# Designs tried in a protein design chat: VH-VL binders against o29789. Part 29

Target 1, 134 residues: o29789
Amino acid sequence: MDEKTLAKMIEAVNKHMPEKTRSLAEMLKEKDPTIRAKDGNEYYIEKRELEFIAQHVDELDWPRFRIPVILEMNDIGGERVIYVRDKLHAEFIKRAFGFDRVLNGILTLYMYELPQIRRKLRTASQVIFRISLK
Key: E = the ipSAE of ESMFold2; O = the ipSAE of OpenDDE; V2 = 0.75 times the mean of E and O plus 0.25 times the DockQ between their complexes.

## First folded at step 19 (VH-VL; framework fv_imsidolimab)

Design N1 (at its last look DockQ between E and O 0.48; V2 from the best seeds 0.00; counts 0 for: pae E 7.6 > 2)
Fold by OpenDDE, look of step 19:
Structure N1 (fold): chain C 134 residues (1-134), chain A 122 residues (1-122), chain B 112 residues (1-112)
Amino acid sequence: as target 1 above (134 residues)
Amino acid sequence: QVQLVQSGAEVKKPGASVKVSCKASGYTFTKYWMNWVRQAPRQGLEWMGEIDPSDSYTDLNQKFKDRVTMTRDTSTSTVYMELSSLRSEDTAVYYCARDSGYDWEGYYFDYWGQGTLVTVSS
Amino acid sequence: DIVMTQTPLSLSVTPGQPASISCRSSQSLLYNDGKTYFYWYLHKPGQPPQLLIYEVSNRASGVPDRFSGSGSGTDFTLKISRVEAEDVGVYYCMQSTHYPLTFGGGTKVEIK
């Protein structure tokens, strides 16, 4: 992926970031839960995905578990990795998918690992982009 | 050139199992997801499920989740779809279809196998 | 599941005349990356389905410019400006924004 394509992707994806995240608990109570993006658009969150998340998250944490699961794509020195900064998200991903690589205290995924999460959580996860040069 | 070549037609009895193969060539097998789609006689297309490049994950249509198993063999570049507890309603042409993307992008089928007719009859 | 509704069920067209097929989804197909994962396929007799349009309005490789796709949200249209004999077959819309992936019921296009 060239720089221009990456820039376009960053712009396109980041504008659809959630305006405000919602709790797993509240969304599980809804028949057709949605998330509002910063650009004002709403997209549906599939109930089956929320249920899947709930199966791997302690019920006591449901009110604190924020949707969508944020997958932060970082370009560090030309190497692209995914950070899962939220601790509850990280624990969930560890439990549900078996990814437990921690770098500098942050759950870190390789690009080839991302599709498993994104395809399982098509709507309940979201990729955001950050460029970090060292 | 990308090619998907499926196994030959099958005739099965109700309650039996069928395993259809899809041999891929012309591209990096281990980078692309594979899908299965079927079409019953006089019916439309129906998505059955997908399998990831690493054979570590499948996402199945819930309609088939208890009867369908998808696997892949990297050494032979072949994907398999096994359907068990066959019913007459399972009579259909079964297609393997490559996903357009090898990342989280691309969610359409750019290449298709020639199809495999599976007939279920007593 | 997302229900994809196509209209009409069948269409008989004189060669050289235009054709239009509609597809409606039961809910928005807008994905959280801003894309709409909606597609048109053509299933010709004796062949496997083939991609025509991807992401609403992009023609697949080798697809003539007489094919065009449009739409947003829940309403989509495939247009053929001048139908040719080689366009005979069943057209399907498909969404992959939501799992499970679902197809429309199909529209059979024939030549008069």
Scores: ipSAE 0.348, ipTM 0.824, lowest interface PAE 1.7, mean pLDDT 91
Fold by ESMFold2, look of step 19:
Structure N1 (fold): chain C 134 residues (1-134), chain A 122 residues (1-122), chain B 112 residues (1-112)
Amino acid sequence: as target 1 above (134 residues)
Amino acid sequence: QVQLVQSGAEVKKPGASVKVSCKASGYTFTKYWMNWVRQAPRQGLEWMGEIDPSDSYTDLNQKFKDRVTMTRDTSTSTVYMELSSLRSEDTAVYYCARDSGYDWEGYYFDYWGQGTLVTVSS
Amino acid sequence: DIVMTQTPLSLSVTPGQPASISCRSSQSLLYNDGKTYFYWYLHKPGQPPQLLIYEVSNRASGVPDRFSGSGSGTDFTLKISRVEAEDVGVYYCMQSTHYPLTFGGGTKVEIK
């Protein structure tokens, strides 16, 4: 498969990525908050998941905590890892789940840790795909 | 072999509570979420909630949130569902059901208990 | 809550004839990862429900190839190419894209 075709496939999968992220503080005030994806569809964010995040994030950070929590899947030489690049997301994950493995300044998760996070944040987290060729 | 064995049938009066157990065997108990689903007579299936047995985190259907408690005991590989303030419409067969739990595809129920009939009557 | 509407409510089928069951959801079941978490279960008499089809169109282990699923978005179909006596029971669709997880009202399939 060439690089252009693979990049198009990844873009097609990532079309559910949010068109615009939203503030935790803003969404906590809404009864039925949603995120609009790049494909034009609205996706509900479960209020209980926002409340779970809020319980593990300092209230002063709520206005700048962006929803969804971004989990970046990378394929590095045949091994898949997840990077959490947003600083507030990483702090939240450390506090809520206890994962604290930092490599090169980036919170790094193993694939088997992903379901633990995704099951508790089904709507408030988003996996995105990125290819690193080596 | 994966096996989910539930406690026996219960007859209760309105206003009482019931606690149904589900004992798991044949797999690593804490690796898979457990769900509770019920079916009232002549009605469909209704999801009540789920529990992560690794840390007891629960996700409950809002319909039942004030009346249902889900707990687990890792030493016996057992999940419990307690429903309080019983009413006649709570008469149903209650099932425990294991979420597939493996990775990206763990959003369906692959193994079910045999069911527990709870009858609520005066 | 996502309402899952099944049609028909029941059907009687001569053995060997095809059957088709429809399920419609009140909202799209496409999830933010590009997948559609939609399932078919069969509740046979005297048994707990069993999984037939996962993620719209994939047969679960041990399910005969006379069962097939299709659909997208809000409209989904289960087809049985040739109904057999062992297929008797109530068929349920289920979605797990949205919380709470919800089931359709069921379609009872019986042999004439």
Scores: ipSAE 0.028, ipTM 0.657, lowest interface PAE 7.6, mean pLDDT 85
ESMFold2 (binder alone), look of step 19: mean pLDDT 90; pTM 0.908

Design N2 (at its last look DockQ between E and O 0.21; V2 from the best seeds 0.00; counts 0 for: pae E 3.2 > 2, placed apart)
Fold by OpenDDE, look of step 19:
Structure N2 (fold): chain C 134 residues (1-134), chain A 121 residues (1-121), chain B 112 residues (1-112)
Amino acid sequence: as target 1 above (134 residues)
Amino acid sequence: QVQLVQSGAEVKKPGASVKVSCKASGYTFTKYWMNWVRQAPRQGLEWMGEIDPSDSYTDLNQKFKDRVTMTRDTSTSTVYMELSSLRSEDTAVYYCAREDFDWEYDAFDIWGQGTLVTVSS
Amino acid sequence: DIVMTQTPLSLSVTPGQPASISCRSSQSLLYNDGKTYFYWYLHKPGQPPQLLIYEVSNRASGVPDRFSGSGSGTDFTLKISRVEAEDVGVYYCMQSTHYPLTFGGGTKVEIK
């Protein structure tokens, strides 16, 4: 993935940055579930994507599974990687996509792996940025 | 060598079911989505659906939603496509196709050799 | 569903001459991530389909440089600079930007 593509993807995602997350369980009960963005606008989450997530997550965890799935972009020594910090998100990503790379206890994706997730979770995933690593 | 090997040709009667297998080798089976595409005689390619690596989710073409079941067996690296309530119009060559992981997604970079399914009374 | 329309339906080409195939989508294939999930496949006789071009203009592994793809939005083109005998088959465009995935009707390329 080239820089231009990444920039466009980032711009698209940032525009819909969530103000706060919602539970998978709650959203599955809604016909047209939405998330409120930081700019005050609401955007729809595709039910198809929620169902996709639900099939990979134990039903008992649905109330705890937060939407959107957070994909955190980090710079490590000048290299960009994606952290999936949330444990339920990480388990979901492992199961659904087969990504199981763990660095420093955090599920870690390479930048070229990001589009695969974003393609399947067009609305139910968000990319955020963090300059400093925790 | 990465390859997909499908089961042999099938002859079925209308109303019957057929289950086609696709055995994968040469790559990490549990990291790739698998798709099914068919081609009826003198027709083009038609996407039937996809199945995720974990065998937990399928996305099917609405046309086949009520008749197609896709499954995976990790232990044998095999994907299955079962089509029920067969009709003469289901006569086609059925392909399994791996979705590209390393290059671009939803691109089918590896294909099975195809399985002819003939539905006739 | 997204309708993919290919033209021409068939093309007979003298070896060494160029060929051009068009594919038009009923809607824009530009995705939210800035990518266009559009592909070209070649289905040779007696073989399964094979990937030629991914994301509009990228040649798949092993694909000769005489093949090139271009386009944006709803209009796409596959060009073969110098057609060879081994290029005979049916070419299909495909989109995966929208579900369900859909193919064009195909373009049959033959040698004169």
Scores: ipSAE 0.150, ipTM 0.755, lowest interface PAE 3.0, mean pLDDT 90
Fold by ESMFold2, look of step 19:
Structure N2 (fold): chain C 134 residues (1-134), chain A 121 residues (1-121), chain B 112 residues (1-112)
Amino acid sequence: as target 1 above (134 residues)
Amino acid sequence: QVQLVQSGAEVKKPGASVKVSCKASGYTFTKYWMNWVRQAPRQGLEWMGEIDPSDSYTDLNQKFKDRVTMTRDTSTSTVYMELSSLRSEDTAVYYCAREDFDWEYDAFDIWGQGTLVTVSS
Amino acid sequence: DIVMTQTPLSLSVTPGQPASISCRSSQSLLYNDGKTYFYWYLHKPGQPPQLLIYEVSNRASGVPDRFSGSGSGTDFTLKISRVEAEDVGVYYCMQSTHYPLTFGGGTKVEIK
């Protein structure tokens, strides 16, 4: 991936990032839940996806389970991998998809595992990229 | 040889149902999602929905949600699409299409030959 | 639903001459992973649709380099640098960023 393409992807992702995450418990009570992104627009989160998450998260954790599920893409030594840093997100992914590779306390996914997750969490998950500060 | 082979043409009356089959060969059936797309006479292409053959998860076009059912049989590597309460506007060629969902490549890369369904009184 | 509007509706081209087809979407096709899920298909008579271009500008396997795709956001273009007789058919754009997946209305390309 060249530098121009990566910069465009980072900018696009930043625009979609939520201004404020929302709890699973709150959104499950709403008929048509949305997330307001940093670009000022509201984006619909499909209720079916929230219900899928709820099936794999202990009900006591629903109030503190934040939406969207964050998938951090990293380029480590030329190899692209995905980190799931939020502990509740990681536990959910392990239960729902069976991915359980943990490295230094961080659930780590291969790129070929990403589509399986994204297809079932099209609106309720968000990719981010590692940002290098100057 | 990767291919999708669909069942033959059908003629139905309004109010009936039709079940079209799509048999996959030459690849790992559960690795790829299957889509259904139709084309009515003198019209464009219309997506009907998709199924994950590994667990039967479906995502259906809202237009058809209450009339379409998608199923699969992993032992025969076959996907089925059933459309109920047929109307004259459902006359179309129905295609199954395999979707490769790799990060670097995501597209409908293999299509069946199509199945003509004619709805007439 | 995302409306995909193609122009022109039909195109009559002298063999060897260039052709250009435009597709406009009713909303941005940029997804929250930074990718744009936009495609071009060719539907030749008597055949199922054939993938030409995926993710805006990438040629599918076996597609000649005279086909090129470009665009971003809501505006996309397919160019054929030298139209040949085998390029005759109906060209469709498609998007899969938003559900349901939607196709453009088609552009018929024929030889003049």
Scores: ipSAE 0.413, ipTM 0.818, lowest interface PAE 3.2, mean pLDDT 88
ESMFold2 (binder alone), look of step 19: mean pLDDT 91; pTM 0.927

Design N3 (at its last look DockQ between E and O 0.22; V2 from the best seeds 0.00; counts 0 for: pae E 7.9 > 2, placed apart)
Fold by OpenDDE, look of step 19:
Parts: C-alpha cells; sequence; structure tokens
Structure N3 (fold): chain C 134 residues (1-134), chain A 122 residues (1-122), chain B 112 residues (1-112)
C-alpha cells in the first residue's frame, strides 16, 4: 500500500469515529444501543458484545468504561502496531483476550492479534489510525 | 492455486456425531480464517461458524453453539467441523469456506470446498 | 439476527435480456469503518458457491462486467445486463456486518 492510499484510508476510517463515546453502564440498559459518529451516522452496538465486555469488567467500572473500545493503529517507521491507550480498555483486553504486552506503558498488539478482538467486538470496537514520525 | 478438499459423504443415525474435514493447500494456512456453511435440501445457505488461523478461536452461530466444535491442525493444514446430537434436519451439504485476508477486515468467502453431504436418517 | 430478504424467489429470463435481483436487510449494513460488508454469491448446479460481488459493488476476480451490484444501507440490487446460459443458478446475498453472518433465501435464475 502506497502512502497516498494509506492516507486516504486513515482519513476515511477516522471520519467514522464516535462524536462522543458512551458508558458501558448506559448502553447495557438500552435495547438497541447506538453510537453517533463524527460523520453523522449512527452505528448499532451489539448487546451481546456489551455483555461480553461486562463479564470482564468490574461492575464498579461500568460507568467509566467507554464504548467503543479504541484500537489505535500506529505506523512507526513503516512498522504497524496497535495501541490500546485507555487503561480500562487495556485491562479488559488483557483479561478477555490474554494480551498483556506493554511497551512504553501502553498495551501493544501486533497486527495478527487484531482480528481476534475485532471479530469478537465487531461493533463495540473501532480502529483509528495515527501516523508517527518518530 | 488455492484448494480446499473436503472429506467424503457421511450417513449417520439420529443422535450420532459427524466430523467433516477440510484440507487446505496453495496458500499460507495460518493466515486465514475458515468458515463452515451448510445447505439443507431445498434450503438456502446457512453460516455455522468460523475458526481463527492461529489460536483455534471459534465464533459459532448461536443455533449450533452447543453441538458444533471446530478445530484445525496446522501440521496437516486441515480444519474440522464436528456436529453432535445429529437430527434429520442436519441433513445437508456442508462446505468449508476460506475467509478473505483478515487485516483488511474483509469478511467474505473467496474459496470453497467441494462440499460434504451428511445424511441423517433412521 | 439480520434477516436478508431476496426478491424474486425465481426468475426465468430469455438469453440476452437483463435480470435484476433485490436484497433487503432488516438492519443497516453500514459498518463503523464506513464500509458495507454485503456480498453476492452464485451457486451453480454441481458446484460450490462462488463470489460475484463484494462490498456492494465490486466484482470479484474473473466475474464478467455484465454483473453489477449497487445499493446502500438496507437495500441492494444485483443486475445482469445480458443473461447467458452460464448464469443459471441460485443467487444469494450475504452480510457480514453483524454476527452471525446471514444469507438471503436465494433467487433461482433460469433460462427460458
Amino acid sequence: as target 1 above (134 residues)
Amino acid sequence: QVQLVQSGAEVKKPGASVKVSCKASGYTFTKYWMNWVRQAPRQGLEWMGEIDPSDSYTDLNQKFKDRVTMTRDTSTSTVYMELSSLRSEDTAVYYCARDSYDWLEGYYFDYWGQGTLVTVSS
Amino acid sequence: DIVMTQTPLSLSVTPGQPASISCRSSRSLLYNDGKTYFYWYLHKPGQPPQLLIYEVSNRASGVPDRFSGSGSGTDFTLKISRVEAEDVGVYYCMQSTHYPWTFGGGTKVEIK
């Protein structure tokens, strides 16, 4: 993939990011919870996915746990990794999927690990892209 | 060339189990998810579930969650689907279908096995 | 589960004439990456299903330009500009935006 194509993809994907995240606690109370994206579209969040998350997150943290789970794609020197920056998200990913690699204080996933999370959290996770010049 | 070769036809009695195999070749086996889809007589296609390329993680259709087990053997590049507690309604042609390459999040079936007829009858 | 409804159930077409198949989903198939994971398959007699169209409007490798897909949200259409004998079979739409993956009921296309 060339740089121009990558840039377009990044722009397109980031357009669909949530305008505002929602709490797990709020969404668990709804029959058909949705998230509104910056582009104005609303996306349905599968209740089964929220329930799955809830099973791996302390109930006391449900109000603080933000949906969707953000998976940040980083391209550093041509190498791609996924950052899970949110601490509650990171703890959840560790508990639910067994990924515990921490680099520079950030839970870090390899590209081949991403599909397991994305398929399990089809709607309750989103991928964003960040280009790092470092 | 990508090729998926499934095991032969099976005849089973109600209550029995069947294990269908799908041998893959022509590509990197450990990079692609595999799916199972069935078609009962005079019916449409039905997705049964998927299995990941590396850790044998499975996501099953809830309809089959309690009766289906999917596994894979990297050493032989073979995926298996076992269906237990067979019923007459399970009579169908069962297909393995390769998922498109994962990291682009393409979720479609680009290659299919030839199908395996499983007949459940008393 | 997402219900995929195809119409018509069957279609008999004179060779060289166009055909159109509709597929409607019970919920929007727009995904949070901006893509729509909707597909068309053709199941020919004696063969396994084969991919025709991916992500609404993209022809799979080897698929003739007689085939075209369109649509958005919940309404999708497959068009065959000039039906040929080799196009005989059952066409299925499929979505993979929401688990579990689901197929339409199929549309049988025959030649008059």
Scores: ipSAE 0.798, ipTM 0.922, lowest interface PAE 0.6, mean pLDDT 93
Fold by ESMFold2, look of step 19:
Structure N3 (fold): chain C 134 residues (1-134), chain A 122 residues (1-122), chain B 112 residues (1-112)
Amino acid sequence: as target 1 above (134 residues)
Amino acid sequence: QVQLVQSGAEVKKPGASVKVSCKASGYTFTKYWMNWVRQAPRQGLEWMGEIDPSDSYTDLNQKFKDRVTMTRDTSTSTVYMELSSLRSEDTAVYYCARDSYDWLEGYYFDYWGQGTLVTVSS
Amino acid sequence: DIVMTQTPLSLSVTPGQPASISCRSSRSLLYNDGKTYFYWYLHKPGQPPQLLIYEVSNRASGVPDRFSGSGSGTDFTLKISRVEAEDVGVYYCMQSTHYPWTFGGGTKVEIK
């Protein structure tokens, strides 16, 4: 895909991305937790999804576990895959869903595995796209 | 062949509860999420929420969250929707609808039950 | 909640003539994967709703090619190139980009 086409896709997608991530520990204490997206609106994060995450994350890690869980789309040798780069996110995914494929030190998912995760974490996870700019 | 068969029509008084059933057949019950959508007179279609039959996880429309409960019974391949504290505005046809769920193709309802009329009147 | 506004509220159409239905969302329906989760359903009398168009412009299986969808962002259109008697019913747009999933208010299509 050329850089111009990728840039247009990323621009079109980015307005729903979070402006800032938030701590799991902080959001669990809120009645109606939200994350502000780049489009300027606050989007509800379903409390039950946060509780699902908390069930699979050691409580000592809750203050540094960032919401949303980031699922990074990449194209590697013509194959589209998802990287989970955040260490705490990767451990959570392994514990909650059983995915443990590591390539070059990064938890790696196939596209067909994504629905299982997104269905349970519809508000608490986010797909992002990365461009090589070298 | 996929089939969703709902329980029969019900008449209820304000303040009561109603529990509508939806029995699934022709596919692996736990592989697909089930949704509830209602159609009130003069109001159009309204999504109420969904349930994952594999583990009973639910996502509910916040409008109904305090009044709606969704459950399932895997031994009978049946999902249930219970709406409490009924009001006259809850008079509607209630549909169950199977979610085709594919992140690449979206979240749309590929099979629907026949509908269940719930009338709230005293 | 995303408000889906359909126009017109109703249409009376002479058989064989074209029809057009518009749907406007209160916010962009572009999702963070670059796709737009926007759909058209037809609710015929005495039947459950049926899917006509998925992801803006793709016809569902068995839907005649006289139905076409278009649009992006917040503005979407369903066109029927030649209305037939079996096309009567209420047409709904629907979005699944944002929770809760919401439908438009419907457009009743009937034969004149």
Scores: ipSAE 0.023, ipTM 0.611, lowest interface PAE 7.9, mean pLDDT 84
ESMFold2 (binder alone), look of step 19: mean pLDDT 89; pTM 0.880

Design N4 (at its last look DockQ between E and O 0.61; V2 from the best seeds 0.00; counts 0 for: pae E 3.3 > 2)
Fold by ESMFold2, look of step 19:
Structure N4 (fold): chain C 134 residues (1-134), chain A 122 residues (1-122), chain B 112 residues (1-112)
Amino acid sequence: as target 1 above (134 residues)
Amino acid sequence: QVQLVQSGAEVKKPGASVKVSCKASGYTFTKYWMNWVRQAPRQGLEWMGEIDPSDSYTDLNQKFKDRVTMTRDTSTSTVYMELSSLRSEDTAVYYCARDSYDWFEGYYFDYWGQGTLVTVSS
Amino acid sequence: DIVMTQTPLSLSVTPGQPASISCRSSQSLLYNDGKTYFYWYLHKPGQPPQLLIYEVSNRASGVPDRFSGSGSGTDFTLKISRVEAEDVGVYYCMQSIHYPLTFGGGTKVEIK
């Protein structure tokens, strides 16, 4: 990914983090669900993506499953990886996509695995950035 | 070179069904979503839905959801769109269109099939 | 559904002269990822539609630099700096920010 595209993504993340996450159960009941971002605007979360998540999450967990699914990009010793820290998010990713790599207790994805997830979760997932330089 | 080759024109009576095929070549079939878009005579383009060839996941325009089925056959790199309970308003050219793919987003169509004319007449 | 309104509906141009096509969406096409989900297609006579411009202003492969796209939010423009005979056809805008995907009604471009 080129430097200008990465800078644009980082700027978008800084402005558009949700003010408040919402539960899967609540949003599934709505016709046109949205999340309010820190910029004060409402952004649609596509219902089809919520339904995809619901197919892979036990119904008993829908009230506690928070939207969006958080994909945390990290730089570990010069190598970029994706952490999925929320336990319900991690279990969903394992069931929906088959990823099972856990490092230090955290579901960990390679960058080349990210496109598969983003294709199905453009609006229901969110990439955030952290860099761990030591 | 990417190619999308569709099945030939069809003439149908109201109430029948039609199944249009779209054979893909020149790329990894399961890597890209496939869309169906139609155009009635002297009208604009209308999106009908999409299919992920890797697992058959579909997302259909609610206007058509009770009448349209999208399937695929990975062994022949072919997607299908079947429209049932045909009406005269369904007379149109039907296109398959490949969703572009990039790392972040891909919801635009970079390659299109040649189109299949479906005529519904009483 | 997001409504995409194109103007003009048709356009006759003298060869070598500029042309401009406008498209307005009923809602903003800028999403929280910083991208604007707006596109231009050209449907030439006897051919399937083809992509011209993606994400407002980026030319698709093989598209001449006489085509340029601009705009933001809800208002978008396609410009052809010098219209040539091969540019004849119907131009469509499209949005993909929200389902269902929708197209503008088209702008027919002819040489006079």
Scores: ipSAE 0.412, ipTM 0.805, lowest interface PAE 3.3, mean pLDDT 87
Fold by OpenDDE, look of step 19:
Structure N4 (fold): chain C 134 residues (1-134), chain A 122 residues (1-122), chain B 112 residues (1-112)
Amino acid sequence: as target 1 above (134 residues)
Amino acid sequence: QVQLVQSGAEVKKPGASVKVSCKASGYTFTKYWMNWVRQAPRQGLEWMGEIDPSDSYTDLNQKFKDRVTMTRDTSTSTVYMELSSLRSEDTAVYYCARDSYDWFEGYYFDYWGQGTLVTVSS
Amino acid sequence: DIVMTQTPLSLSVTPGQPASISCRSSQSLLYNDGKTYFYWYLHKPGQPPQLLIYEVSNRASGVPDRFSGSGSGTDFTLKISRVEAEDVGVYYCMQSIHYPLTFGGGTKVEIK
């Protein structure tokens, strides 16, 4: 991917970031749960994905588990990687997908591993870029 | 070149089962999801379900959840769709369709099999 | 389920004339990755369906530039600038953002 394409992608995904995350617990109680993005749009979250997450997260942590699962794209030494910074998200990813690579104390995924998560959690996960959080 | 070659036409009685195969070639079989779509006579396209490239995870249309089984054989690069408890309404052309691989291009069907006619009649 | 509504049901076009097909979804197909999970397929007689347009406006490989897609949110349009005999078939829109994946009812395009 060239820099121009990347820049456009960054702009596209960042404007759709969640305004506020929601807890897994509260969303599991809803028939048609949604997340409101900063752009004002509401995006539906697949109930089956939430249920999948719940199967791999201790019930006691459901109120603390925030949706969507944040997958942060970063560059490390010129290589694109995905950071899972949230501790509960990281534990979930480890349990559900078997990824346990930790770099600098952060669960780290390779780009080729991302589709495995995104396919399972198409709506309940979101890819972001760190530059938008600064 | 990418090719999806499906098994031949089937004629079944109500209550029977049918297993349609889709042999893939021309690409890395274990990297792409596969879908099944059918079209009944004078009807539109209907998505039946999908199967992942690695662990044979399936996501099925709720309409078929209790009657459809999707599997894949890596050694032969073949995907199978089995539909049980056949009804006359199941008479249709069944297609396998490869899902796009590129994460950045969305979720669509870029290649299709030639279709398999399944006729259910007494 | 997301309902995809196509109009018209059928269209008879003189060769060389333009054609336009509409598809409306019951829910926005734009998602949080910036993509719109909307697609056009053409099902020609005696052939399997084939991809025409992906993500609203991108032509698939081998698709002539006579075909163009546009739209956003819930309203989408496929345009053929100059219909040719080879364009005969049934056109389907599809969404893939929510399960189950759903197609429009189809638009049959014929030549006068």
Scores: ipSAE 0.493, ipTM 0.866, lowest interface PAE 1.3, mean pLDDT 91
ESMFold2 (binder alone), look of step 19: mean pLDDT 91; pTM 0.917

